# VH-VL binders against q0atu2, part 134

Target 1, 119 residues: q0atu2
Amino acid sequence: MLDKKARIRTSREYRNVFEKGKRLSGRFLIIYYVENALDNNRFGFITNKKIGMAVIRNRIKRQLRAIVREYQGQVKNKHDIVLVARAGIGKSSFEGMEKDYIAIMKKAGLFARNANKID
Key: E = the ipSAE of ESMFold2; O = the ipSAE of OpenDDE; V2 = 0.75 times the mean of E and O plus 0.25 times the DockQ between their complexes.

## First folded at step 6 (VH-VL)

Design m82 (framework fv_ivicentamab_arm2; at its last look DockQ between E and O 0.18; V2 from the best seeds 0.00; counts 0 for: pae O 8.1 > 2, placed apart)
Fold by OpenDDE, look of step 7:
Parts: sequence; structure tokens; C-alpha cells
Structure m82 (fold): chain C 119 residues (1-119), chain A 119 residues (1-119), chain B 110 residues (1-110)
Amino acid sequence: as target 1 above (119 residues)
Amino acid sequence: EVQLVESGGGLVQPGGSLRLSCAASGFTLSSYAMNWVRQAPGKGLEWVSIIYEGGYTDYASWAKGRFTISRDNSKNTLYLQMNSLRAEDTAVYYCARDLYEPGWHFDYWGQGTLVTVSS
Amino acid sequence: AYDMTQSPSTLSASVGDRVTITCQASQSIDSWLAWYQQKPGKAPKLLIHKASSLESGVPSRFKGSGSGTEFTLTISSLQPDDFATYYCQQYDSYSYPELTFGGGTKVEIK
């Protein structure tokens, strides 16, 4: 699980990202991202009812947290990043979800130089 | 209502340059991925380029280096800069809005603008 | 690469006929396929997405089916307004290879 300081937790923090951040859509994910004034990155996760039943939403959220955690050390510093799960994500495998995350993060230019775990 | 209006097409000699415009109304361009799709006379549809919500751009392999997609958010207008034009670039050029439900399909199209490359 | 093969290229039919157009992908695209209708001098119009989901306002005589590599667009009873060119389009990948359309099928009056 992500450390508390690495998580976007309040509505105010989420709203700041939505209002001031950039948006980029992938197949299964939409990311909103903005620079912060901290020394660490923070991640937020949104899974709405369009994704499916609560059990599905919770599964998807756990999977997304796992993906983010795995690549956390390779993301550029000082960013707030919100991942919004799209309706089709329930049709995706974990691997497909991971590939979508990597692809969209690359397009956003959010991975640091010389990142080693990125395919 | 959503509307896209292309302009800038015309006759140009081989090796020449031309910039197309796509004026959007009824929605904000920067909130969507926007595409250029062309169609040679009597031929099929061919994807040219895309600009994502975050500003990242991509191109068909044949378009790289000669075509540049951009947008002016203040004018809510999409552009396609075309350089080193060839006879085979002769086509009607459409701007098309992406619909993510999910994936890249196009829900709104402009009327198109004709580009004719001929000596 | 995602090559899309559409057949037939031209189809002659009469009002009331059942019309079937096929689209074949070079590799599996699951259900990430769209169908468009284009009339002469007009922009394409989205008819179907996700292989079988009809867009709002599209008549029920249009039906999309298939998954993986084989897809079909069926018009159960051709109407005068349906004479046009139809295109399939894959959108499975959000990275290279690029987006691709089928070659198109012109449905003309017999």
C-alpha cells in the first residue's frame, strides 16, 4: 500500500488536480497530473459506478494501486497524479491495465530519465 | 451543439506548404483528443495525426516530419501544418473528435477541406 | 500493424434487400471496432462502436456483430437512405501501430 504522504486523500486535493492539472486519456485510464510543491509524488484513484459493482470497483482500485506502487520510484518528482478508471477497465487484464498505465505515463512525460522497469 | 469547421484548403504546388484550420464550437477542444483524417478522391479514409488532451501529439508513420498538429486553446481551433507536399497528399482533410467510450472512435467530423497538390 | 480488410468493395442491392458487409482484422482487436457511413460529398457518420453498440439516432435495421478478427455490418432491409459507402475502423491500440480503417464498401442501387 502507498504511504499516506504518497496519497491524494482530500476533496480539496483532488479538485486542485482537476482544476489546475493536465488531462490525458488512455484506453482504460484517464490521468490528471500537476506539479506540486512537495518533495514527493501523490497519487489519487477514482472508480465510479460506471466501472461496475462495488466489488469490481474495489478490485480495480487495488490493481491500480499495485501498478502505481511498482513504478512509483520511476515517476518524476513533485507531481500530483489522479488516475480515473474508465468504464472499459473491467474488461482488461491486469497486464493490459499495466500497459495502459505505462503508455499514458510515457505520453504525459511523467517517467524519469533512465527508468529501468519500464517496458 | 457540437460543430467542426475546416478551412485552409486549396491548390498548392508540389513542395509547397499549407496550414489547415478546424474551428470548434459547442465544446472545448483541449478537453478531447482531436484528429486529422484525410481521404483522397475516390479513395478510403486515412488517419493522419492526433493531439491528446494533455497536448501530446502523434502521427501516422508516413506523416512524421512533414505534418504538424497543434491547437490554440484561446481560439478553440485545431491546426495541421503540411510541408513538402506531394501529389499523393491530395485529399479532403477532416478534423474529427475522439469519443472515449472506450477507445479511439470519432463521433463528430467537420465537413472537410480539399487540398489539391498539382503542378 | 492492424490491417483491416473490408469486403466486398462494391455491393449492388435493391431496396428491401438484406445487406452484409464484412471486416477482417489482421490480429484480434476484441470488440474495439467502429462502423461509419459516408455519403458523397459528406463527412463520415458514426453508426456503431464497440462492434455492436448503435449510436443514438441510428435505425435498428443496422446491426453490428463479431469479435476478435471477424466483424459484420448488416442492414436487415435496405432503405433508399442507406445507399452510401461504409467503413470499419479499429481502435484496439492506443499506441503504435496507428489507427486504421477498412478499405470501404460502396452500397449502390442495382
Scores: ipSAE 0.014, ipTM 0.666, lowest interface PAE 8.1, mean pLDDT 89
Fold by ESMFold2-Fast, scan of step 6:
Structure m82 (fold): chain C 119 residues (1-119), chain A 119 residues (1-119), chain B 110 residues (1-110)
Amino acid sequence: as target 1 above (119 residues)
Amino acid sequence: EVQLVESGGGLVQPGGSLRLSCAASGFTLSSYAMNWVRQAPGKGLEWVSIIYEGGYTDYASWAKGRFTISRDNSKNTLYLQMNSLRAEDTAVYYCARDLYEPGWHFDYWGQGTLVTVSS
Amino acid sequence: AYDMTQSPSTLSASVGDRVTITCQASQSIDSWLAWYQQKPGKAPKLLIHKASSLESGVPSRFKGSGSGTEFTLTISSLQPDDFATYYCQQYDSYSYPELTFGGGTKVEIK
């Protein structure tokens, strides 16, 4: 489970991320992300009907929350991040979703560990 | 017109250090993930390292602790710092641009710079 | 880790021939495979990504196919410009990347 404070809860908060945030697509996931004015990160999760039946969508949401929880210590603080599952995610394994999450977070510059630049 | 030009190669003694540069033109370096790939004389290609758009870095297992990838966005230049060099590091070193969608394959390469590690 | 095996290592062919190069992955990589062409003294050039997607400007005589562990690059009618070494590369290992290339296939004049 993710801590309640780490969840995006309201429609207004989701709209803010979609309207003002940046977008990055992976193989199974799309993320929308924006800096917030809080002292912590918040995550949202979207699964649509194109993915499959409610049972599949609910499994995917649970698995994505578990992945986010596992890697939350590596995420740069003060961001609102919404994960949107792509249609093909239903055919992915847990490991496949995890790989995609890690890769897109690295590409987005949202992982705090191991960021190197000179001058 | 995209161009990548490597420099900094040469003869270095075992245990020595060398810094390679890759000058980019025709595109903004910070908008792409960038890679180093090497090729020993008469041998195949071997991936070395990546720096993502956001600055996160990853390395081949054999390169960790010895090689450091970095970039200077103001100079539009990519670097590879190589330490504790061994004879087995003798190769032409290429910088290569990551083609996103989905990434981790390379659309443009420099002409390479030869690093020779010997007495 | 992902081992990539190419065959043959060397291929002798004449202009107009159909040439087929094979790439075998030690575990499933889905369709996350690219093909490159390298001429002597030059950098590699991307030909195909995602196993079968031809890059812009690459002649239609080049075709990639396969998924899982077996992949092929076919040149339907070899031209003089096609004598080169060809490499496959997997990119299924992208979260903790250790990208791997095949050993290469040198296509030379018969």
Scores: ipSAE 0.762, ipTM 0.893, lowest interface PAE 0.9, mean pLDDT 91
Fold by ESMFold2, look of step 7:
Structure m82 (fold): chain C 119 residues (1-119), chain A 119 residues (1-119), chain B 110 residues (1-110)
Amino acid sequence: as target 1 above (119 residues)
Amino acid sequence: EVQLVESGGGLVQPGGSLRLSCAASGFTLSSYAMNWVRQAPGKGLEWVSIIYEGGYTDYASWAKGRFTISRDNSKNTLYLQMNSLRAEDTAVYYCARDLYEPGWHFDYWGQGTLVTVSS
Amino acid sequence: AYDMTQSPSTLSASVGDRVTITCQASQSIDSWLAWYQQKPGKAPKLLIHKASSLESGVPSRFKGSGSGTEFTLTISSLQPDDFATYYCQQYDSYSYPELTFGGGTKVEIK
């Protein structure tokens, strides 16, 4: 789905985003984001137990990864971005998650106007 | 003190154009999503358009293709270019500051500028 | 975009009355609803966000409640400054990017 280079992998990397990054909330998602020193973006995904059982949480992570993959070409480079699912996300549709992601990414200033979706 | 002052309204014939301005003071305009909202005389409020912090724009479906939201950050000023005006566009036009966390509702409004579209 | 139905359209009341205004969404908007007050010739003023959270400086006589499809704004004891028109506004992510307002409730002196 996402390249190995495009993943936030370690606890230290996640902590850096939470400690130094900006935060923006939508209806279903919270994003934390910070500029990195790389030539690319990295993404992380967090669900917690309030969302539901592990099967439900894993389904939501897969849906969020699919959304990120679809729009990754529009994201300004050099950012670490962590998507945190809010408690109510389990009741949303894929379309609702997608709309929320687009809205918060636009409001955060993270979309580049000249980028296209990557399939 | 946060202040928003609209100008550029007036009488225009159908098919004509106007550019509205909204001068912001007490805050940096580009740090917030900014909106236009209109109110026909004696009627309710209707959302028109948004420009996000990062420069992306969205419009009400009836405004697409006729109205263009923009800003000049050096002058701390928001604009609405209105083309192909119709009688139903007669309204007071407000600029409004979008909130963060969560967004898409408005804490500060200008006093509005009246646009009248009539023969 | 969701339809927002606001009632009543006009309400006559006296100082000291308890006033209740309702706003109904055509589909659930969870708690993503704001209330505004607008006096004649003036811009709207935000009173309440997220259905029930009062904005700073708004008197405690204003109370928002509800979730899902039905919401209320209650003024527990109407004051002279409260004669105005009130609007609800939904900002649910499903309606992105289009935001919708209720038709308004004008609160007048009886």
Scores: ipSAE 0.144, ipTM 0.729, lowest interface PAE 5.5, mean pLDDT 86
ESMFold2 (binder alone), look of step 7: mean pLDDT 89; pTM 0.910

Design m83 (framework fv_ivicentamab_arm2)
Fold by ESMFold2-Fast, scan of step 6:
Structure m83 (fold): chain C 119 residues (1-119), chain A 119 residues (1-119), chain B 110 residues (1-110)
Amino acid sequence: as target 1 above (119 residues)
Amino acid sequence: EVQLVESGGGLVQPGGSLRLSCAASGFTLSSYAMNWVRQAPGKGLEWVSIIYEGGYTDYASWAKGRFTISRDNSKNTLYLQMNSLRAEDTAVYYCARSGDEYGYPFDYWGQGTLVTVSS
Amino acid sequence: AYDMTQSPSTLSASVGDRVTITCQASQSIDSWLAWYQQKPGKAPKLLIHKASSLESGVPSRFKGSGSGTEFTLTISSLQPDDFATYYCQQYDSYSYPELTFGGGTKVEIK
């Protein structure tokens, strides 16, 4: 579960990330990200109607939150990060979304490059 | 002042290998995504490879398996290791910096280094 | 990977002319398109990012426009320093991150 403090909560906060942040796109995900003035990371999630019906959108949102929660310890602190699901994500596997997230975060420099070597 | 200086180009036989260097000054190389771009004589620009801030790398499909991008942060230098060279790899090779505010458009370029593959 | 088709390949123009170069993406890239200028024997120079945003120091006669799949670079009142080759570049790679350039447009003296 992501703590309250780890979530982007208001339209103003989302707007800030979109206006001032950098963008990287993967196969199923787009991230927008900007450094924040807090001592922790915050995440936002967007699943628009182009993805499919509410059942599909709700599943995708739950799966993305689970992925973000699982890897939150590897994310460099002090960032606001918004994940936007691309239309094709509805046909992706959980593993496919997870791999795309890891790749994007590494490209952004938001993951430790050698995290997998720490036992 | 931002400056990029390529070196290591020269004449090499088909099937041979060559390593290009790009010495960066005026900025910290590891804080930016860095690229190699090539241009065959009289032809257009062709993107070759990128190394992202986090160290993740990507390549043009034709470069995968033959070319390796890397950097040495202590020397503030970018490299391109080229193996199994072909006549079609003959080109001026530029290193280029991806601007933070722009995402991945290239705000600074080196002067280029010529690689000639012929027997 | 996105195919970037640039037209024309060459154009002849006179000082003072209005010049338009077109760049077409095989799929929507929103506004993630840059324009570069390259003079003979020199490295390319970034002119415009995000389809329409001029770089600092670039003359106002350069204008970028478009979104999605069709983009244009317009040079109003062409100057002697503008005879060069121009390239568009997409930086919104989806499936595999390939940063593709257009084929280039050489603007030469008529």
Scores: ipSAE 0.033, ipTM 0.664, lowest interface PAE 6.6, mean pLDDT 85

Design m84 (framework fv_ivicentamab_arm2)
Fold by ESMFold2-Fast, scan of step 6:
Structure m84 (fold): chain C 119 residues (1-119), chain A 119 residues (1-119), chain B 110 residues (1-110)
Amino acid sequence: as target 1 above (119 residues)
Amino acid sequence: EVQLVESGGGLVQPGGSLRLSCAASGFTLSSYAMNWVRQAPGKGLEWVSIIYEGGYTDYASWAKGRFTISRDNSKNTLYLQMNSLRAEDTAVYYCARGEWEPSYYFDYWGQGTLVTVSS
Amino acid sequence: AYDMTQSPSTLSASVGDRVTITCQASQSIDSWLAWYQQKPGKAPKLLIHKASSLESGVPSRFKGSGSGTEFTLTISSLQPDDFATYYCQQYDSYSYPELTFGGGTKVEIK
């Protein structure tokens, strides 16, 4: 589970990220992201009906939260980030979702360079 | 308009070092993921390294620890520092501009610079 | 990383022939594949991205097809200017960070 303070919770906060943020599309994920005025990062998650039945959508949402939690320490401070699952994500493996997330975050410049081993 | 020009290749002895440069014109280099791709004489293309728009880097497994990709935004120039060179590193080295779709394909390439590792 | 197998390694054809080059991925890459043309002594040039999206300025005789694990590049009426080696490249995020090329197909005009 992500800490309460690390979650985007209100419609107003989601709307702010969509209206003012940048958008970046991956294979299974779209992120919207914007700097916030807080000292911490906050994450939101959106899974829509095109993904599949509620059981599948809930599994995907849990897996995305687990991925975000694992890499939380690498994310540059002071960002609101919303992950939107694309229709094809239901057929992805956990590893596939994880790799897509990492690629997107690195392209966006949202990972701290020294948080992980530099290749 | 878009142009990439590599330089710095030449003959170097095994165990030696060499730094390649790629001068970009017609676009801002830091706005793209920049790549090095090599081709041994008579062989195919092999991806070497990437520097993402956000400045994070990745390398082919065989290049880790020996090669370092970097850029100088003030000179609009990409670099590849190559250390501990081996005979099997002999190749034409191309710089290539990465265009994002979910991950990268290469829309522009330089002419290449030949690196020969031999006595 | 995904293995990319390209066939044939070489082929010879006459002007006006239909030429087909195949690229196989070891695992599904959906449509995340590009095709490049490389003439002797020159840098590669992008022809097609997303398996079938033709780049501006590339002649319509070039066509990309396929999805999943099997892809083809077809030249419907071969011209002398098409003598070159052709490479496929996967860019599926599942293979992150690796970007993998096929071994190449050399097209020689008889």
Scores: ipSAE 0.230, ipTM 0.792, lowest interface PAE 4.3, mean pLDDT 89
Fold by OpenDDE, second read of step 7:
Formats: structure tokens, C-alpha cells, sequence
Structure m84 (fold): chain C 119 residues (1-119), chain A 119 residues (1-119), chain B 110 residues (1-110)
């Protein structure tokens, strides 16, 4: 799982991202991102009941965390990034989520230029 | 070094109860999703239950209501409470650490503990 | 949970043989399949995850391939140490989450 230092944890931290950050929407995800004053990135994850039952929401969170972790080393540093799951994500495949994440992150310009896992 | 050691197996009569333990070392249980997987003699592997990092639990459809997974963070130990045991529950029970990279799999296993349900 | 059909249940082979084990899912599981090796009286050992990612320390003669519903584990040249039972495993990423193993394939000496 993501290191504790790589996680957005507090409501204030989330609010900061939502208020000051940029927003990009994908098919299954909405990403909010803003530069931070740290040396590392922090990620947050938002799911709600529109996605489905608690079991589904938990699965989605786990899958999103897995995706973020997989590409974490390729993301430009000094960013707070919040992933918001859209309602339809519950019916998506992991691959679909991953592709959506990659697409949004590319659009945001958040991947390092030398990133190799990006298709 | 990551290590998992199961204990608590033994002979029990049908309808009886048994609690298995899995002592973890080399890592923090609560930082991972932990699983129980069983294997009847001469048969294949069968997933039983999972406890996620946040403490949420889930079960195989057949296990619901009779099996309960839990952990004690202070002891870094995983448990499986088994009730209303049946002959078909006879198996070696393994604890296994789950990992997302990004697919879900079991990267570390204990040696297993044998549970025999017989009159 | 999606059904996992593993074949064959048993295969006999000789050292040096090319061995292929297949795992079929009832529905697409993307590439979220793992392969395990188990020897008698021992716990399973992870060989491959994400359908094709080889675990550290696993010999290169092991190869995982496939996506969607069809997956294969190939041993290019069977070694004495490879006689064991192999299992595929998936995590259902679509429906109600259950972890499922294939029925297993016992690779035995011809």
C-alpha cells in the first residue's frame, strides 16, 4: 500500500486540493491536483454511495490505490492528487480504471517525461 | 524477513468450533490485506476470507456466517474463528499476505495448520 | 465470482519438455491473474502475477501470458524441480469480490 507520507489524510488537506487545485475528468475518475510544498506526492481517494455498496466501494479504493502505487514513481513530485471515483466506476474493469487514470494524468502533465509505463 | 506461522489446528467434532492463529513477523499485518486459504486433503486451494488494511472483512459465499476473520494489531496476529464445523471443512488452513501490484495476489504464505473435523 | 477452469488436471512430462497449462475465466479479468507452484506438504509459492510478471527468484523458463479470459503458464524446458501442482488465481474486479483459484494442474514425471 501507499506509504503514510504519500497519503492525503485530513479534511483540510483534501479541501486545499479541491479549492486550489485543477480538475480533470475522465470516464471513471475525476482528478484534482495541486502543487505542494513537500518533496513527495500525496494521494487521496474519494468514493461515495453512488458507486455501490460498501464492498464495491472498498474494492474500488483498493484498485485505485493499486493503480496509483503502480505508477507512483513516474509521477512528477510535489503534488497533492485526489482521485474521485465516478458513479460508473463500479461497473468498470481494473484495466479500464488504469487506462482512465493514465489518460487523465497525461492530460494533466503529471507524468515525468521519462516515464516508461505509460502507453 | 517476512514470515507467517499458523497454529491452532487439530481434531474437532462436527458442530464444534476452533480458532486458528497466524503470527506474522517481518512486516505489519495491518498494512496489508490478509487472507485465509484452505486446502482439503488431495484437493485444490480455496479462498476463505480476507481482512483489508482498514479492517473491512469479506468472505467466500460458503464461509459467511460460520467463519470470522480478525486480527490483533498489538500482537501482529491474524485469526480465523470457525464455528459449526463440518466434515468438509477438513483442510490445511493457510494464512497468506495479499498484495496489489496492481493485481491482487498472495506473495507470502504460512506453512499451514491442519484442521480435521471428524466424529 | 467468475469461474476459473484450469486444464489439464494432470499432465505427464519429461525433463526438458515444454509444458503448457491453461486457465480460462468465465468473464474477462483483464490481466489480473497469478500463478502458484505447490509441492507436496508445502505451501503454495507465487510464481507470476499480473498474468506475466515473474516474481523475483523464479527461473526465466516460467512464462505467463494471456489477458481477458485466456491465460497460459509455460515452462519452456521442464526441470526436475518443476514437478509440482500449479494453480492460477484471480481476483474478480467487476462483480462481488471473491478470490478464486483454478482447479490445479499436477505436473508429474512421465
Amino acid sequence: as target 1 above (119 residues)
Amino acid sequence: EVQLVESGGGLVQPGGSLRLSCAASGFTLSSYAMNWVRQAPGKGLEWVSIIYEGGYTDYASWAKGRFTISRDNSKNTLYLQMNSLRAEDTAVYYCARGEWEPSYYFDYWGQGTLVTVSS
Amino acid sequence: AYDMTQSPSTLSASVGDRVTITCQASQSIDSWLAWYQQKPGKAPKLLIHKASSLESGVPSRFKGSGSGTEFTLTISSLQPDDFATYYCQQYDSYSYPELTFGGGTKVEIK
Scores: ipSAE 0.006, ipTM 0.634, lowest interface PAE 9.9, mean pLDDT 89

Design m85 (framework fv_ivicentamab_arm2)
Fold by ESMFold2-Fast, scan of step 6:
Structure m85 (fold): chain C 119 residues (1-119), chain A 119 residues (1-119), chain B 110 residues (1-110)
Amino acid sequence: as target 1 above (119 residues)
Amino acid sequence: EVQLVESGGGLVQPGGSLRLSCAASGFTLSSYAMNWVRQAPGKGLEWVSIIYEGGYTDYASWAKGRFTISRDNSKNTLYLQMNSLRAEDTAVYYCARVTEDLGYGMDVWGQGTLVTVSS
Amino acid sequence: AYDMTQSPSTLSASVGDRVTITCQASQSIDSWLAWYQQKPGKAPKLLIHKASSLESGVPSRFKGSGSGTEFTLTISSLQPDDFATYYCQQYDSYSYPELTFGGGTKVEIK
């Protein structure tokens, strides 16, 4: 699970990211992102009904949170980032979602070069 | 009118350096990913480098360490710094606009600038 | 990077002919493929993106098809303006984005 301080929780906070943020699309994910005035990053997650039934949406949400948590240390500080799952995400594997996340974060300039390197 | 105009090409000796410029008009450069693509006389297209909307850069393996892509958003201009030039680098160099929404298809191209590396 | 094999390298045709150009990727690229037209002395022009989506202003006689590893560009009724070199280009990289072009197909007068 992500710490409470690392999560976007209110509709007002989500609205701010959508209105003022930049948008970038991946295969299975769209991100909206904006620099914040805090000392930490905050993440939001949206899985709409177009993805499938509740059991599928809940699985996707859990897997996305796990991916974000795993790569949290690679993300540039002071950003609010909202991940929106695209309709096709229900057919992807965990690895597929993970690869898409890494790719879009790199393209957005939110990851350092070689951010997927563990050493 | 959306337009890209390259400049900075010319004759240079092996081991020399050149900086190519690509001036964008009719759109905001920082809102797109930008590529450099080259074509040797009578040969096919070869990808050189990309800079994504967020500033992440990547290079063809043969270009890494010798070429550097950059942009100046205040001047709406893209650059390619080329060092340690070899005869094999002789080509017309194009800058091109791209987005993932087009499957990384390049919808706007400059006219190209010729770089000749010869003694 | 994925190897892109384009065939034929040269094709001779007459106005009104149906011509087909193929691209083979060394590994699956889903639908991440574009087609370009290049005339002598000019920059390439985007014709098709995402394997089958026709660019605005490109004549409907151009059609892209395929997914995975095998792709085709078809010109259903060749016009004088269509004598040119055609290139396919892929992008399907998660961690290390790389763009690869096919070798090109020159469509020339029979």
Scores: ipSAE 0.008, ipTM 0.633, lowest interface PAE 8.4, mean pLDDT 84

